# VH-VL binders against Very-long-chain (3R)-3-hydroxyacyl-CoA dehydratase 3 (HACD3): the designs that were tried, part 2

Target 1, 90 residues: Very-long-chain (3R)-3-hydroxyacyl-CoA dehydratase 3 (HACD3), of Bos taurus (Bovine) (a7yy55r5to94)
Amino acid sequence: VLTPHVYWAQRHHELYLRVELSDVQNPAISITENVLHFKAQGHGAKGDNVYEFHLEFLDLVKPEPVYKLTQRQVNITVQKKESQWWERLT

## First folded at step 4 (VH-VL)

Design s23 (from b11 with heavy chain N105Y; framework fv_bepranemab)
Fold by ESMFold2-Fast, scan of step 4:
Structure s23 (fold): chain C 90 residues (1-90), chain A 121 residues (1-121), chain B 112 residues (1-112)
Amino acid sequence: as target 1 above (90 residues)
Amino acid sequence: EVQLQESGPGLVKPSETLSLTCTVSGGSISDYYWAWIRQPPGKGLEWMGYIYTSGSTNYNTAVQSRVTISVDTSKNQFSLKLSSVTAADTAVYYCARSEWDYGGYSYFDYWGQGTMVTVSS
Amino acid sequence: DIVMTQTPLSLSVTPGQPASISCRSSQSLEYSEGKTYLEWYLQKPGQSPQLLIYEVSNRFSGVPDRFSGSGSGTDFTLKISRVEAEDVGVYYCMQGIHLPYTFGQGTKLEIK
């Protein structure tokens, strides 16, 4: 499976993921309290392909991700179940 | 140009539920955060909560137990319900849009004109 | 909750003179990606608030260049280089970094 470059940032209440994948439409993003799965057709480091990744979060999240598409990126916001600073993402 | 318009009862009795709707025109409701902000007479602004069009919400802890925000993308509307109202809930209620980026919430770029809600018996 | 404190609470200016409003936060507003989520809004009499400045110093679309924002950490300033009659109203700072999002108590700008 091809994995896109993914960056993350946080606030006490939210996690932010930036997926470096361009020309994406309607990505398949599934989320539970502790796992996020991402799959999309787009242009990444290995060209036009299907890219996938999964994350097992350090702590619990709300299962309601939001995302915004730009020409060059997929930006995903995930809400933490409990507001707290995370030392690491997974 | 995006426009937001609040609608609701104007007068609500103590202990009842306040219901307000915001209608979005001139643009899609999809892919934005939508917020409710209130202003009691002669006082400042208080953020109440927001919703993303997927249904994801966050509420001000001061009202969290009483507030529900919902969205209806087919009608290009979102709504606020505030239960168990008291005189302290008397305010002008504004709806607002927030653009967002990688760092999350951005700013409130468009606001409705506001609707006055009085809580009185 | 982050407390936002504005000074002065009221300001009277003759047209053409500069105005300056300060905003202090109880905690630093610098966070994700090095951004600082400090905004300024203007509420003209009888009207809705309108966005003037976001991320400390960026003017929102259509905002005249006589408005400028500056600051870092916990101390922020909004300046109007040459006040016009249209600038009358209440100015609010806001932090958009920590829930709940909070506003300052407001600064009323009046024309002398």
Scores: ipSAE 0.022, ipTM 0.717, lowest interface PAE 6.0, mean pLDDT 87

Design s25 (from b11 with heavy chain G104D N105Y; framework fv_bepranemab)
Fold by ESMFold2-Fast, scan of step 4:
Structure s25 (fold): chain C 90 residues (1-90), chain A 121 residues (1-121), chain B 112 residues (1-112)
Amino acid sequence: as target 1 above (90 residues)
Amino acid sequence: EVQLQESGPGLVKPSETLSLTCTVSGGSISDYYWAWIRQPPGKGLEWMGYIYTSGSTNYNTAVQSRVTISVDTSKNQFSLKLSSVTAADTAVYYCARSEWDYGDYSYFDYWGQGTMVTVSS
Amino acid sequence: DIVMTQTPLSLSVTPGQPASISCRSSQSLEYSEGKTYLEWYLQKPGQSPQLLIYEVSNRFSGVPDRFSGSGSGTDFTLKISRVEAEDVGVYYCMQGIHLPYTFGQGTKLEIK
């Protein structure tokens, strides 16, 4: 399993994930109230490959992510179920 | 000094496949994204798609079903094929480079001179 | 698709006078970690487009200081402080954040 580099940031209502993966087409992103699964073909640290990761959120989220594709990144925004600052992502 | 040069037939009949090639000189084709952008006479620019040198592609959804971009690293070339052409595909076709490295802004820094393609009987 | 709208469509200026071109996007071009992928290109008569400005306000290598870009969110401006004869051409804004990449319809700059 190849894992892309993933960075995160937050606001009190939102989580932001930046997936460092270029040239992505139709990523498979699934989300429940506590888990996000990501799988896509793209260009990452190990070249052109299938990249995948999952993460279990520290607290509950709304299962309605939005994402934006750029040439170099996949940017995912997730809404927190409760407005609060998280000590860590997982 | 990187230079790009388009080549192709210039005239294509309706329903046929348009084939254009971009030759890269003054630098390696490897480790860059390469794009095709077109401009109908008197109109603006339309991005058609890009290819990374590994063969990975993304296309504009408006032409996705008709367009194929390919790369030949041994010849330092990449090519566009556009099938089932109509008069609406009449345009100047440009090839362009996008530099891909960490922190890049996805811009097109070098462009070919453009090649005029007319779709007519 | 993001629609890019430029105003004016044409502009005529006396040499040495300033020029200003606006670009509006149908959606915000700012992504969640704070960068905005808005670019400006110049197409001189009979020539290919050339990169002028990237990430709203950064001049590309070799671009004169008289060119400046500004803006945020959905509203962007390209300014030329003192127009010179070699600045004649069509200016295009472009968004480089969302696939497919999209251009404005162009603004033609002419000298009086």
Scores: ipSAE 0.006, ipTM 0.608, lowest interface PAE 11.2, mean pLDDT 85

Design s26 (from b11 with heavy chain Y107W Y110P; framework fv_bepranemab)
Fold by ESMFold2-Fast, scan of step 4:
Structure s26 (fold): chain C 90 residues (1-90), chain A 121 residues (1-121), chain B 112 residues (1-112)
Amino acid sequence: as target 1 above (90 residues)
Amino acid sequence: EVQLQESGPGLVKPSETLSLTCTVSGGSISDYYWAWIRQPPGKGLEWMGYIYTSGSTNYNTAVQSRVTISVDTSKNQFSLKLSSVTAADTAVYYCARSEWDYGGNSWFDPWGQGTMVTVSS
Amino acid sequence: DIVMTQTPLSLSVTPGQPASISCRSSQSLEYSEGKTYLEWYLQKPGQSPQLLIYEVSNRFSGVPDRFSGSGSGTDFTLKISRVEAEDVGVYYCMQGIHLPYTFGQGTKLEIK
């Protein structure tokens, strides 16, 4: 399983994930209140391949996936269930 | 300069499928995001969806079950199909390019001139 | 969905006078690297929309410097320092950070 590079940032009410994967085809993104699963075909650090990862969040999130595709990355926004600053993503 | 031109029927019957094509000239369709945006008479703009030339798509959830966007790189074209149309789908339909940017920008330029579609019996 | 609200819905301006249009988003448009995906478009009568400003305050190529954008978070403003006849049309703000991309309802600018 190849894992893409993922960066994160936050606000009190939101988490932002930037997945460094270009030319993504039909990403499969599923989210529950504590886990996000990502799987997509695209170009990453190990070339053209299927990339996959999962995150178990530090605290609860709203299970509504929102994402924006660009040629070089996938940007995912996740709403926190309770507005608060997180010390870490997982 | 890159130019976009919409084409398709001006009149579509209720319950049928609307099919529109956007022809790209003056540059390659490859390695860009391409979008459809509509405007009902006297109203504002509504983004319908986009496609990247690899086939990756995203649609507005309001029309997601009825919309399909496809790309044909050999013809330098991309297309919109909207099924089960009603009078609420009457609008000017625009195609647009989303400018590529490593920073992930989402703006639209250039736009086609727009094509008026009326849903009526 | 993010709701984009523009005020006023219309304004009429004497040539040479300034104009100001407000745009508010129902949630913040900032993403992780400090970029804010807020654009302004102008639709002149009978024409397609054209990009004026991207990332809140950057003028698009060929846009006159009498246009300026400002704001942060959820509150944004488009200003025209000296309105000219060619500026007539409907102005739309748009957010490009969350899907679906959404536009404000539009502000119609007319010359008195």
Scores: ipSAE 0.000, ipTM 0.605, lowest interface PAE 12.3, mean pLDDT 85

Design s28 (from b11 with heavy chain Y107D; framework fv_bepranemab)
Fold by ESMFold2-Fast, scan of step 4:
Structure s28 (fold): chain C 90 residues (1-90), chain A 121 residues (1-121), chain B 112 residues (1-112)
Amino acid sequence: as target 1 above (90 residues)
Amino acid sequence: EVQLQESGPGLVKPSETLSLTCTVSGGSISDYYWAWIRQPPGKGLEWMGYIYTSGSTNYNTAVQSRVTISVDTSKNQFSLKLSSVTAADTAVYYCARSEWDYGGNSDFDYWGQGTMVTVSS
Amino acid sequence: DIVMTQTPLSLSVTPGQPASISCRSSQSLEYSEGKTYLEWYLQKPGQSPQLLIYEVSNRFSGVPDRFSGSGSGTDFTLKISRVEAEDVGVYYCMQGIHLPYTFGQGTKLEIK
């Protein structure tokens, strides 16, 4: 399993994830039981391949992630269930 | 190039509901946040609320009980309804776009030209 | 709510001279891994506001390099190195870290 590089940031009510994968096609992005599941075909550190990761959020999130594809990255926005500051992502 | 255009009645009577629409052209309304910001004559800017194209909203607590923002992706439009208006709601109303993702985006990168709303009997 | 306070409320400059506008927040805006969601907007007479600077110091597309932003925590500055006639208007700072989003009261820049 190849894992992409992932960065995060936040606002009081939202989490932002940046997945470093170029030329992503048909990403599978879902949240179940407070775990984000990511799987996509794209170009990453190990070339053209399928990249996958899972992360369990520190606190509760709404189950519908929003994402935007660019040529160089996948940007994912997740709504926090309660507006609060998080010390860590997981 | 994305463009935003507000439309509304111009004059609304006290106690009635103000309805404004923002039409988006030059790009899709999908996958962005869309906001309403107002400016009373001679005063500063007040953020009223925003909507994501899924229908998720957040409102300024100062107007939360009176405001509703909705989106119609089939028409490339979003709208503001403000109930029980008073003279204090007299303002230029702007619609604006926000792109919120990791690191490189701004809150209000494109604005409509604004529409003047006067609340008077 | 976070209160944004701008100084001065107005300033008058001769063309080609520098201008400096300060913005202070009632709470720190430095929360997202060192990122600070502080923006500057310009509203020219009779026009809509336009974004100048985002994340303290990043110029928005098409904004001339005579505009620069700086600051951290609660204290921020917008500088114009050489004011031109088209820079006349009201400048607003805004915090985008906490809801509701709040603007400063505005600083009016006039040509002397």
Scores: ipSAE 0.015, ipTM 0.681, lowest interface PAE 6.4, mean pLDDT 86

Design s29 (from b11 with heavy chain D101N, light chain E33D; framework fv_bepranemab)
Fold by ESMFold2-Fast, scan of step 4:
Structure s29 (fold): chain C 90 residues (1-90), chain A 121 residues (1-121), chain B 112 residues (1-112)
Amino acid sequence: as target 1 above (90 residues)
Amino acid sequence: EVQLQESGPGLVKPSETLSLTCTVSGGSISDYYWAWIRQPPGKGLEWMGYIYTSGSTNYNTAVQSRVTISVDTSKNQFSLKLSSVTAADTAVYYCARSEWNYGGNSYFDYWGQGTMVTVSS
Amino acid sequence: DIVMTQTPLSLSVTPGQPASISCRSSQSLEYSDGKTYLEWYLQKPGQSPQLLIYEVSNRFSGVPDRFSGSGSGTDFTLKISRVEAEDVGVYYCMQGIHLPYTFGQGTKLEIK
C-alpha cells in the first residue's frame, strides 16, 4: 500500500491535513468511528499510483471532513468535537 | 504587501440576499483563514464567520442559518452571502486575514477597508 | 457566548500622559495549550481596525513599544505609556479562544 506524505496542524476547533499528492480528482475521503479513510489516484513520491491511508484520531471529531483540491495537494479540514489542544494527531 | 478589498458599497432590499466579495492581492489566498467582520453604524465589531482554504467554515451562531462563506483560490477571492436581510444587517462589512501555522494563531492581522451595506426599500 | 466588558467606555488624555484600558471576560481565556487568546485592536476614525497586541502581551509587528498588554484569566489591561495624537480612536479587546469570537464594546480615546 502506497502512503502519501501527510502534514498536520491544528486550531482550537479544527485539524488540518495537507496530503502531498498531485492531479487528484474525486478522492474517497470519509470518517467512520473516528477513523479517517483516504484513497485516491494521483501523482506522489512513487509516481502515478493509488495512494491510501487510514488514521485514527486521538480524540473525537465530527464525521464530515471538508477538502479542497489544488494541482499539488489535497487540503482536508476536520472539526474537533471538543475544543482541546491535541499533543498528537493519533 | 498584502491588501484586501471588499466588493464595494451596496444597497439591498429587505428579505433579499446580500453578496460581498473580498479580493486578495500582494500574496496568495492559500493556507490562510479568511473572515468577515461587520460593524453597524455607531456600534462595535461583530465576527460573522471564517473560511479556511480547504473550504471549512465556522459561523457566528447569531447568523449561522443565513450565512455562507466560500473561497475561490483561482481568483484569489472569498465571498459572503447573507440571506433574508433586515434593517439590522445594515453595517460596514470588513474582510480580514488570520494566519495559519502550527502555533494556532487566532488574530486578524490584515483588514480590508470596509464596504457599507444599507438594507432599505 | 463569552461576554467581553471594557472600562472605561471613553477616556480623554492630555498628550504625553499615560492611558489605561481594562477588559474583563465572562470566562477564562486560557486554552489547554497554556496560551491566553486575548487581543487588542485599534480603530482610528474612518479606518479599519488594526491589530495592536495578541496573546495578552505580544506586540504585533510595527506597533510602538509605548503600547503594552498585561493580565491573566479574565482580567486584562492595555496601557499606553505616553499618549500621542495618532493614538486617537476606539480600542477593542477580543477573545479568540471560543466560538463565536467576541469583542468588547470599545473604549474611545480622545485628546484633550
Scores: ipSAE 0.013, ipTM 0.718, lowest interface PAE 8.2, mean pLDDT 87

Design s34 (from s1 with heavy chain S106D, light chain E33D; framework fv_bepranemab)
Fold by ESMFold2-Fast, scan of step 4:
Structure s34 (fold): chain C 90 residues (1-90), chain A 121 residues (1-121), chain B 112 residues (1-112)
Amino acid sequence: as target 1 above (90 residues)
Amino acid sequence: EVQLQESGPGLVKPSETLSLTCTVSGGSISDYYWAWIRQPPGKGLEWMGRIYTSGSTNYNTAVQSRVTISVDTSKNQFSLKLSSVTAADTAVYYCARSEWDYGGNDYFDYWGQGTMVTVSS
Amino acid sequence: DIVMTQTPLSLSVTPGQPASISCRSSQSLEYSDGKTYLEWYLQKPGQSPQLLIYEVSNRFSGVPDRFSGSGSGTDFTLKISRVEAEDVGVYYCMQGIHLPYTFGQGTKLEIK
């Protein structure tokens, strides 16, 4: 499977993921309280292709997908179940 | 051209629930956070909360136990309910569109005209 | 919560004079993406707030170039090079990086 380049950041209440894929349409993003699955067709490091990843969060999150598509990236916001600083994403 | 319009009661009695609706016209409700911001007479601005079209919400901790924001994409509307109101909730209530990017609010670009809510007897 | 503090709280200006408003945040507004989420809004009497500046120094569409924003970290400034009568109102800075989003207490600009 091809994996996109993903960056993350956080605040006490939220996690932010930036997926480096351009020209993405209709990404499949699913989230449970501990896992995020991402699959989309777009332009990444290995050209036009299907890119996919999943990650298992360090702690619990709210299962509400929020994302915004831009020309060069997919921005995803995930709410933490408990407001606290995470030492790592997974 | 995007326009936001608040609607709701002008007067609410103490202990009742305040219900306000914001109608969005001239643009899609998708891909934005939508916010409620209030202003008591003669005072500054207080962000109440926000919602994304998926139903994802965040609330100001000061009102979190009393506030609910919801969205109705079929009507191009989002709404605020604030329970157990007191005189301290007297304010002009604005709805606003949040353009956002990775990690934060870029700006509030469109605001409704505001609706005055008085909580009294 | 991030506390936003504005100085001065009020400012009286003769038309054509410059004006300067400061905003200080209790912690840095710079994010790991390199952006600083600091905005300035103007509320004219009887009107809704309107966006002037976003990301510290970017003028919003239609905002005259006499308005400029600057700053970094926790210390920010809004400058008006030549104040006009239409600039009367209350100016608010806002941080958009940390929930809950918070505004400064406002700076009232009046014409002499």
Scores: ipSAE 0.013, ipTM 0.701, lowest interface PAE 8.2, mean pLDDT 87

Design s38 (from b11 with light chain E33D H98E; framework fv_bepranemab)
Fold by ESMFold2-Fast, scan of step 4:
Parts: C-alpha cells; sequence; structure tokens
Structure s38 (fold): chain C 90 residues (1-90), chain A 121 residues (1-121), chain B 112 residues (1-112)
C-alpha cells in the first residue's frame, strides 16, 4: 500500500495532520475514538495513485472528521476528547 | 466580502434559554470554524465556544454546562443556545469566523456587528 | 486558563505621537512548532472587534504599517508609530495556544 508523507502538530485541545498529497478531492477519512483511517486518490511521492494510512492515537479523540483541502496537501484537524498535551501522536 | 449578522430576542427573562443565530453571506460557511464571543457592558471579551461545519464543538468551561452551538450548512447559519440565563449573561454577543490549519494560525478574521442581549424581568 | 494582563489600562495620545501597549501571559504562548499564538484586536467605539495582528508580528490584510507587534514567550508589545484619530478604541491581546481562548482586559486609547 502507498503511504503519503504525514506531519503532525498539536495544541492542548487539537491535533493537526498535514498529508502531503496534491490534487485530492473527497478523501475517505474515518475517525473512531482512537483510530484514524485515511484513503484518497491523489498525487504523492509515487505519482498519481491511491494513498492510504492508519493511525492509532495515544489517547482518545472526538470521532468527527474535519479536513481542509489545498492544492498541495490535505489538512486534518482532530479534536482531543480531553484537553491535554500529548508526548507522542501514537 | 464575507459578512456575518447576528439575530436574537434582545430581551430574555432570568432562567430562560437565550437563542441567537448568525447568518453568513458573501461566502460559504463550509470549512471554517465559527465562534461566539460576548462582551458584558463596560467589560472585556469572553470566548464562549466554536463549531466546525462538521458539527465538532468546543466550549469555554465557564459556560460549558449551559451552552450549545449548532450549524446548518444548508442555510449558511450557525446558532448559540444558552440555558438558565441570569443578569450576568447580559452582554453584546458577537459571532466570528476563524481558520485553523496545520501551521496553527488561529485568529478571528471576520466578526458580526454584535447583538445586545439583556437579561431582565 | 491562561491569564492575559494588559498595561496600561488606558492612555491618551496627541495625534502623530507614538503609543505602546504591553501584554503579559501567565504561561508561554510559544508552541512546539516554533510559532507564538498571540493576536491583537482593536474595537473602535460602537463597533465590533477587528483583527490587527496575528502570530505576534504579522499584520492582517489591510492593516496600516504604522501598527507593529513584537515580543516572545510571555511578554508582548503592540506599537503604533504615529497615532491617528481613527485609532481610538480599546485594544485587546488574545492567546490562541489553548482553550479556552482568553483576552486581556483591554487598553483604551484616546486622543488628547
Amino acid sequence: as target 1 above (90 residues)
Amino acid sequence: EVQLQESGPGLVKPSETLSLTCTVSGGSISDYYWAWIRQPPGKGLEWMGYIYTSGSTNYNTAVQSRVTISVDTSKNQFSLKLSSVTAADTAVYYCARSEWDYGGNSYFDYWGQGTMVTVSS
Amino acid sequence: DIVMTQTPLSLSVTPGQPASISCRSSQSLEYSDGKTYLEWYLQKPGQSPQLLIYEVSNRFSGVPDRFSGSGSGTDFTLKISRVEAEDVGVYYCMQGIELPYTFGQGTKLEIK
């Protein structure tokens, strides 16, 4: 499976994921309390293809998908269930 | 270009529920965070909460038990309900737009004109 | 909650003279991404607040270059190099690093 480059950042209340895929529309993003699954057709490191990844969070999140598309990337915002600093993403 | 307009009752009795609506025009409500911020007469600003167009919300803990924010993307509107109001809830209520991205820029770039809510018998 | 403290609470300035407003936070506003989440807003009399500066020193679109922000960690300053009549109002700093978002108590700027 092709995996896109993904970067993350956080605040006490939120996690931010930047998925380095261009020309993406209508990605399939599903979130449970502890797992995020991403799948999308887009242009990444290995060209035009389907890219996919799974991520198991360090702690619980709110299961609401929130994303913003730009020409060069997919930005995903995830709300933490409890506001706190995470030492790691997973 | 983007404009926000609050609407509400103006006067609410103690113990009742305050309901306010913000109408967004000149742009889509989709893919932004939308917030409510209030200002009691002669005092400063207090953030009450926000909603993303997917329905995800966060509230100020000071009002968390009484506040609900909802969004209706088909009407380009979002709303605030504040239950069990008291005189302390008398304030001008503003709606505002915010954008959060991976870079973490969070700011309120457009604001409504504000609507005065008085809690009195 | 992060507490934001502004000084002075009010100041009067002759048109054309500079003005300076300070803001202190109870904890650092610098995030692990290297950015500092401090904003400045202006509320003119009878109007809604408007964004002036975000991320300490970046002017929002349309904001005149006579406004400048500086600072780091917990200490921040908003400066107006030459105050004009249209600058009267209450200035607020805000932290956007954690919830709840909190504002300073405001600084009222008046023209002499």
Scores: ipSAE 0.014, ipTM 0.695, lowest interface PAE 6.9, mean pLDDT 86

Design s4 (from b10 with heavy chain T50Y N58Y; framework fv_bepranemab)
Fold by ESMFold2-Fast, scan of step 4:
Structure s4 (fold): chain C 90 residues (1-90), chain A 121 residues (1-121), chain B 112 residues (1-112)
Amino acid sequence: as target 1 above (90 residues)
Amino acid sequence: EVQLQESGPGLVKPSETLSLTCTVSGGSISDYYIAWIRQPPGKGLEWMGYIYTSGSTYYNTAVQSRVTISVDTSKNQFSLKLSSVTAADTAVYYCARSEWDYGGNSYFDYWGQGTMVTVSS
Amino acid sequence: DIVMTQTPLSLSVTPGQPASISCRSSQSLEYSEGKTYLEWYLQKPGQSPQLLIYEVSNRFSGVPDRFSGSGSGTDFTLKISRVEAEDVGVYYCMQGIHLPYTFGQGTKLEIK
């Protein structure tokens, strides 16, 4: 299992994840109120391969991920269950 | 050329549900939020809510209990339903698009022409 | 909710003269990655609003360079260096950092 580079940012109501994978195919994103699981075929640090990660959020989120594929990255937006600033992602 | 066009009945009776449709043509749908923004006659702009093509929505708390926004991706159509209308809901209703990107979205690059809705007996 | 306050509510300007509109937010609009989500829109009579400025100072495509935006934190200004007849309408500032998105009450610009 290979792990991609992931960056995050936030607003009071949302979390943003940027997954550094090019030419993504078959993205599988599952989310519960506290865990996100990501699995996709794409080009990363170890070449053209299947990349996967999971993370447990610091606080509760809405289980409704939105994502956008670009040529060079996967951008994921997750809504917080309660609007507030998070000191850390996990 | 990107075009957004609102449509729906111009008159709605008090206590009924107003239903409006926004059709998007000539531009991207999949990477954009579609928002509904209204303007009462002679007044300012009020953001009502938005939807992404996945169906994810957010509503202004002022209308949250009465509003539903939905999308039909096969028709490139977005709808707004507002229940239990009163004279205070009389306004021009606009749909507008906003690009979704890392860090969120905010600015509305293209707007529909607006549709006037009058709530009257 | 973030409250956006514009001053003045109305402005009358002779063609070719400058105009300035202020917008204040009840909370800072600064984003952690250095972006500030403050926009300016113009609504000409009988028309839909149109985007003029985004992220405080960036001119949207096709917007004349006589329009400029500035500011930081909670205090923002839209300037028109030489007002033209086509600039008549109502100007709105908007914050796009926190939901619900909120607009200022509007500033009406008229030609003398």
Scores: ipSAE 0.027, ipTM 0.707, lowest interface PAE 5.3, mean pLDDT 86

Design s40 (from b11 with light chain G96D; framework fv_bepranemab)
Fold by ESMFold2-Fast, scan of step 4:
Structure s40 (fold): chain C 90 residues (1-90), chain A 121 residues (1-121), chain B 112 residues (1-112)
Amino acid sequence: as target 1 above (90 residues)
Amino acid sequence: EVQLQESGPGLVKPSETLSLTCTVSGGSISDYYWAWIRQPPGKGLEWMGYIYTSGSTNYNTAVQSRVTISVDTSKNQFSLKLSSVTAADTAVYYCARSEWDYGGNSYFDYWGQGTMVTVSS
Amino acid sequence: DIVMTQTPLSLSVTPGQPASISCRSSQSLEYSEGKTYLEWYLQKPGQSPQLLIYEVSNRFSGVPDRFSGSGSGTDFTLKISRVEAEDVGVYYCMQDIHLPYTFGQGTKLEIK
């Protein structure tokens, strides 16, 4: 399975994921209160391919992701269930 | 100064494939998303899909099984094919440029003048 | 799909008077960094749509300052402070954050 490069940032109430995958075609993003699954056709480190990743969050989130596609990235915003600083993403 | 121009047949028979081309002038086709948007007579706008210059596409689920968008960077053109057409596909078809970036602006800034396609026997 | 609902569907305005058009999305259009991806387009009779406002409140180049956009979350408004004859046409709101991109059904603006 090919995995894209993923970066993250946060606020007390939100998580931000930047998926470095350009030219993405209709990403499949599913989220529960503790797991995010990402799958998309796009251009990454190993060329034009299907890229996929899972991550199990450190704490609970709301299952209401929002994403925005750009030329070079898929940007995903996830709300934390409890507003607090996370020492790590997973 | 960027201009988009649609071209293709004005009449298509039911069950056949509609084929349209958009020619881009006054700027490079590279590094933009290019979209097709249609408008049935007297109705609103429907986004059909877009293509990035590498050939990657996203389509409206409503037409996904019938639509194909392709790009030819050497000709500065992109095209729409819509198969199995019916009277419901009668519309003005517009091509448009979309600027999209992580922290930047997101909008359709240039549109073609539109081309009327009638599906009739 | 995100449903974009405009009110009113039609509006007749005396020249020089203000006009207001509302747009409601079925879910939030807010994104990280405080951005909200809501646009307004004007389609004049017999013409292609043209961009007026992007990201809720930013006027596109060349758009007169009598046009203003506002709103947040799911509720948005386009205002014209002093309607002129050239403003006649159909106004559409649009979201381009979620696929498929969707337009409102349109609001027709006529001069009395």
Scores: ipSAE 0.005, ipTM 0.602, lowest interface PAE 10.4, mean pLDDT 85

Design s41 (from b11 with light chain E33D I97Y; framework fv_bepranemab)
Fold by ESMFold2-Fast, scan of step 4:
Structure s41 (fold): chain C 90 residues (1-90), chain A 121 residues (1-121), chain B 112 residues (1-112)
Amino acid sequence: as target 1 above (90 residues)
Amino acid sequence: EVQLQESGPGLVKPSETLSLTCTVSGGSISDYYWAWIRQPPGKGLEWMGYIYTSGSTNYNTAVQSRVTISVDTSKNQFSLKLSSVTAADTAVYYCARSEWDYGGNSYFDYWGQGTMVTVSS
Amino acid sequence: DIVMTQTPLSLSVTPGQPASISCRSSQSLEYSDGKTYLEWYLQKPGQSPQLLIYEVSNRFSGVPDRFSGSGSGTDFTLKISRVEAEDVGVYYCMQGYHLPYTFGQGTKLEIK
């Protein structure tokens, strides 16, 4: 199990995660108990493999992530339950 | 290709609510941010707010108390309501699409033609 | 709010000559992801704004290569290598770094 490089950014209502993984197949992305679970096949820093990670958010989020696949990355948008600026992701 | 078209009344009376609709054609409304940007006659551009197709919104604090943006994915439309209008709200109103990326909704790649709204008695 | 300041507010250029427009932000537009959230838009007379350049220097689809963007941090420049009649209009820079999104006051380009 390999972990991809992940970057984050935010707006008042939203969190954005950029997963550096190209040629992604069968992404499984879910939020359970305020924990984001990610698993996908793709090309990352360690080559063609299954990449997986999880992270527990600092504060409450809505349980419906939205994602967009691009040639070089998986972009995930998560809605905050309360509109506020977060000092850190986890 | 993707096209955006604003529609709504050209004249609104002071204190009333301005309602505008943007119709998206040539592509799905899903998985994009949709924005309203206005331009008073002879002046520059002012971003008013956006909506993502999940219903998540962000508004410019200058209009936050008066503005509501909503989306209707079944009609491929999104709308702006601006309450308690005054002469200062006279402007051309544009709808625009923002391509979703990691940093989120930072550029506007397609714009409607704009609709002129005059606030007067 | 991030304030965007453009200079000059207007310029007149002879066809075929270069033009340069500057944009300054009140704070850095570079995010920790290494991207700089600065765009340029052109509004031709009587038309909607159109995207020219995003992320400082990337030309949007269909934008001629005579347009180029450069800069970093707080100082940005849009250059037109040889101005054509169709380039007349008002140019706006915009920051997408932080909400609310803000535009410069605009630079009007006219042909002499």
Scores: ipSAE 0.005, ipTM 0.608, lowest interface PAE 11.7, mean pLDDT 85

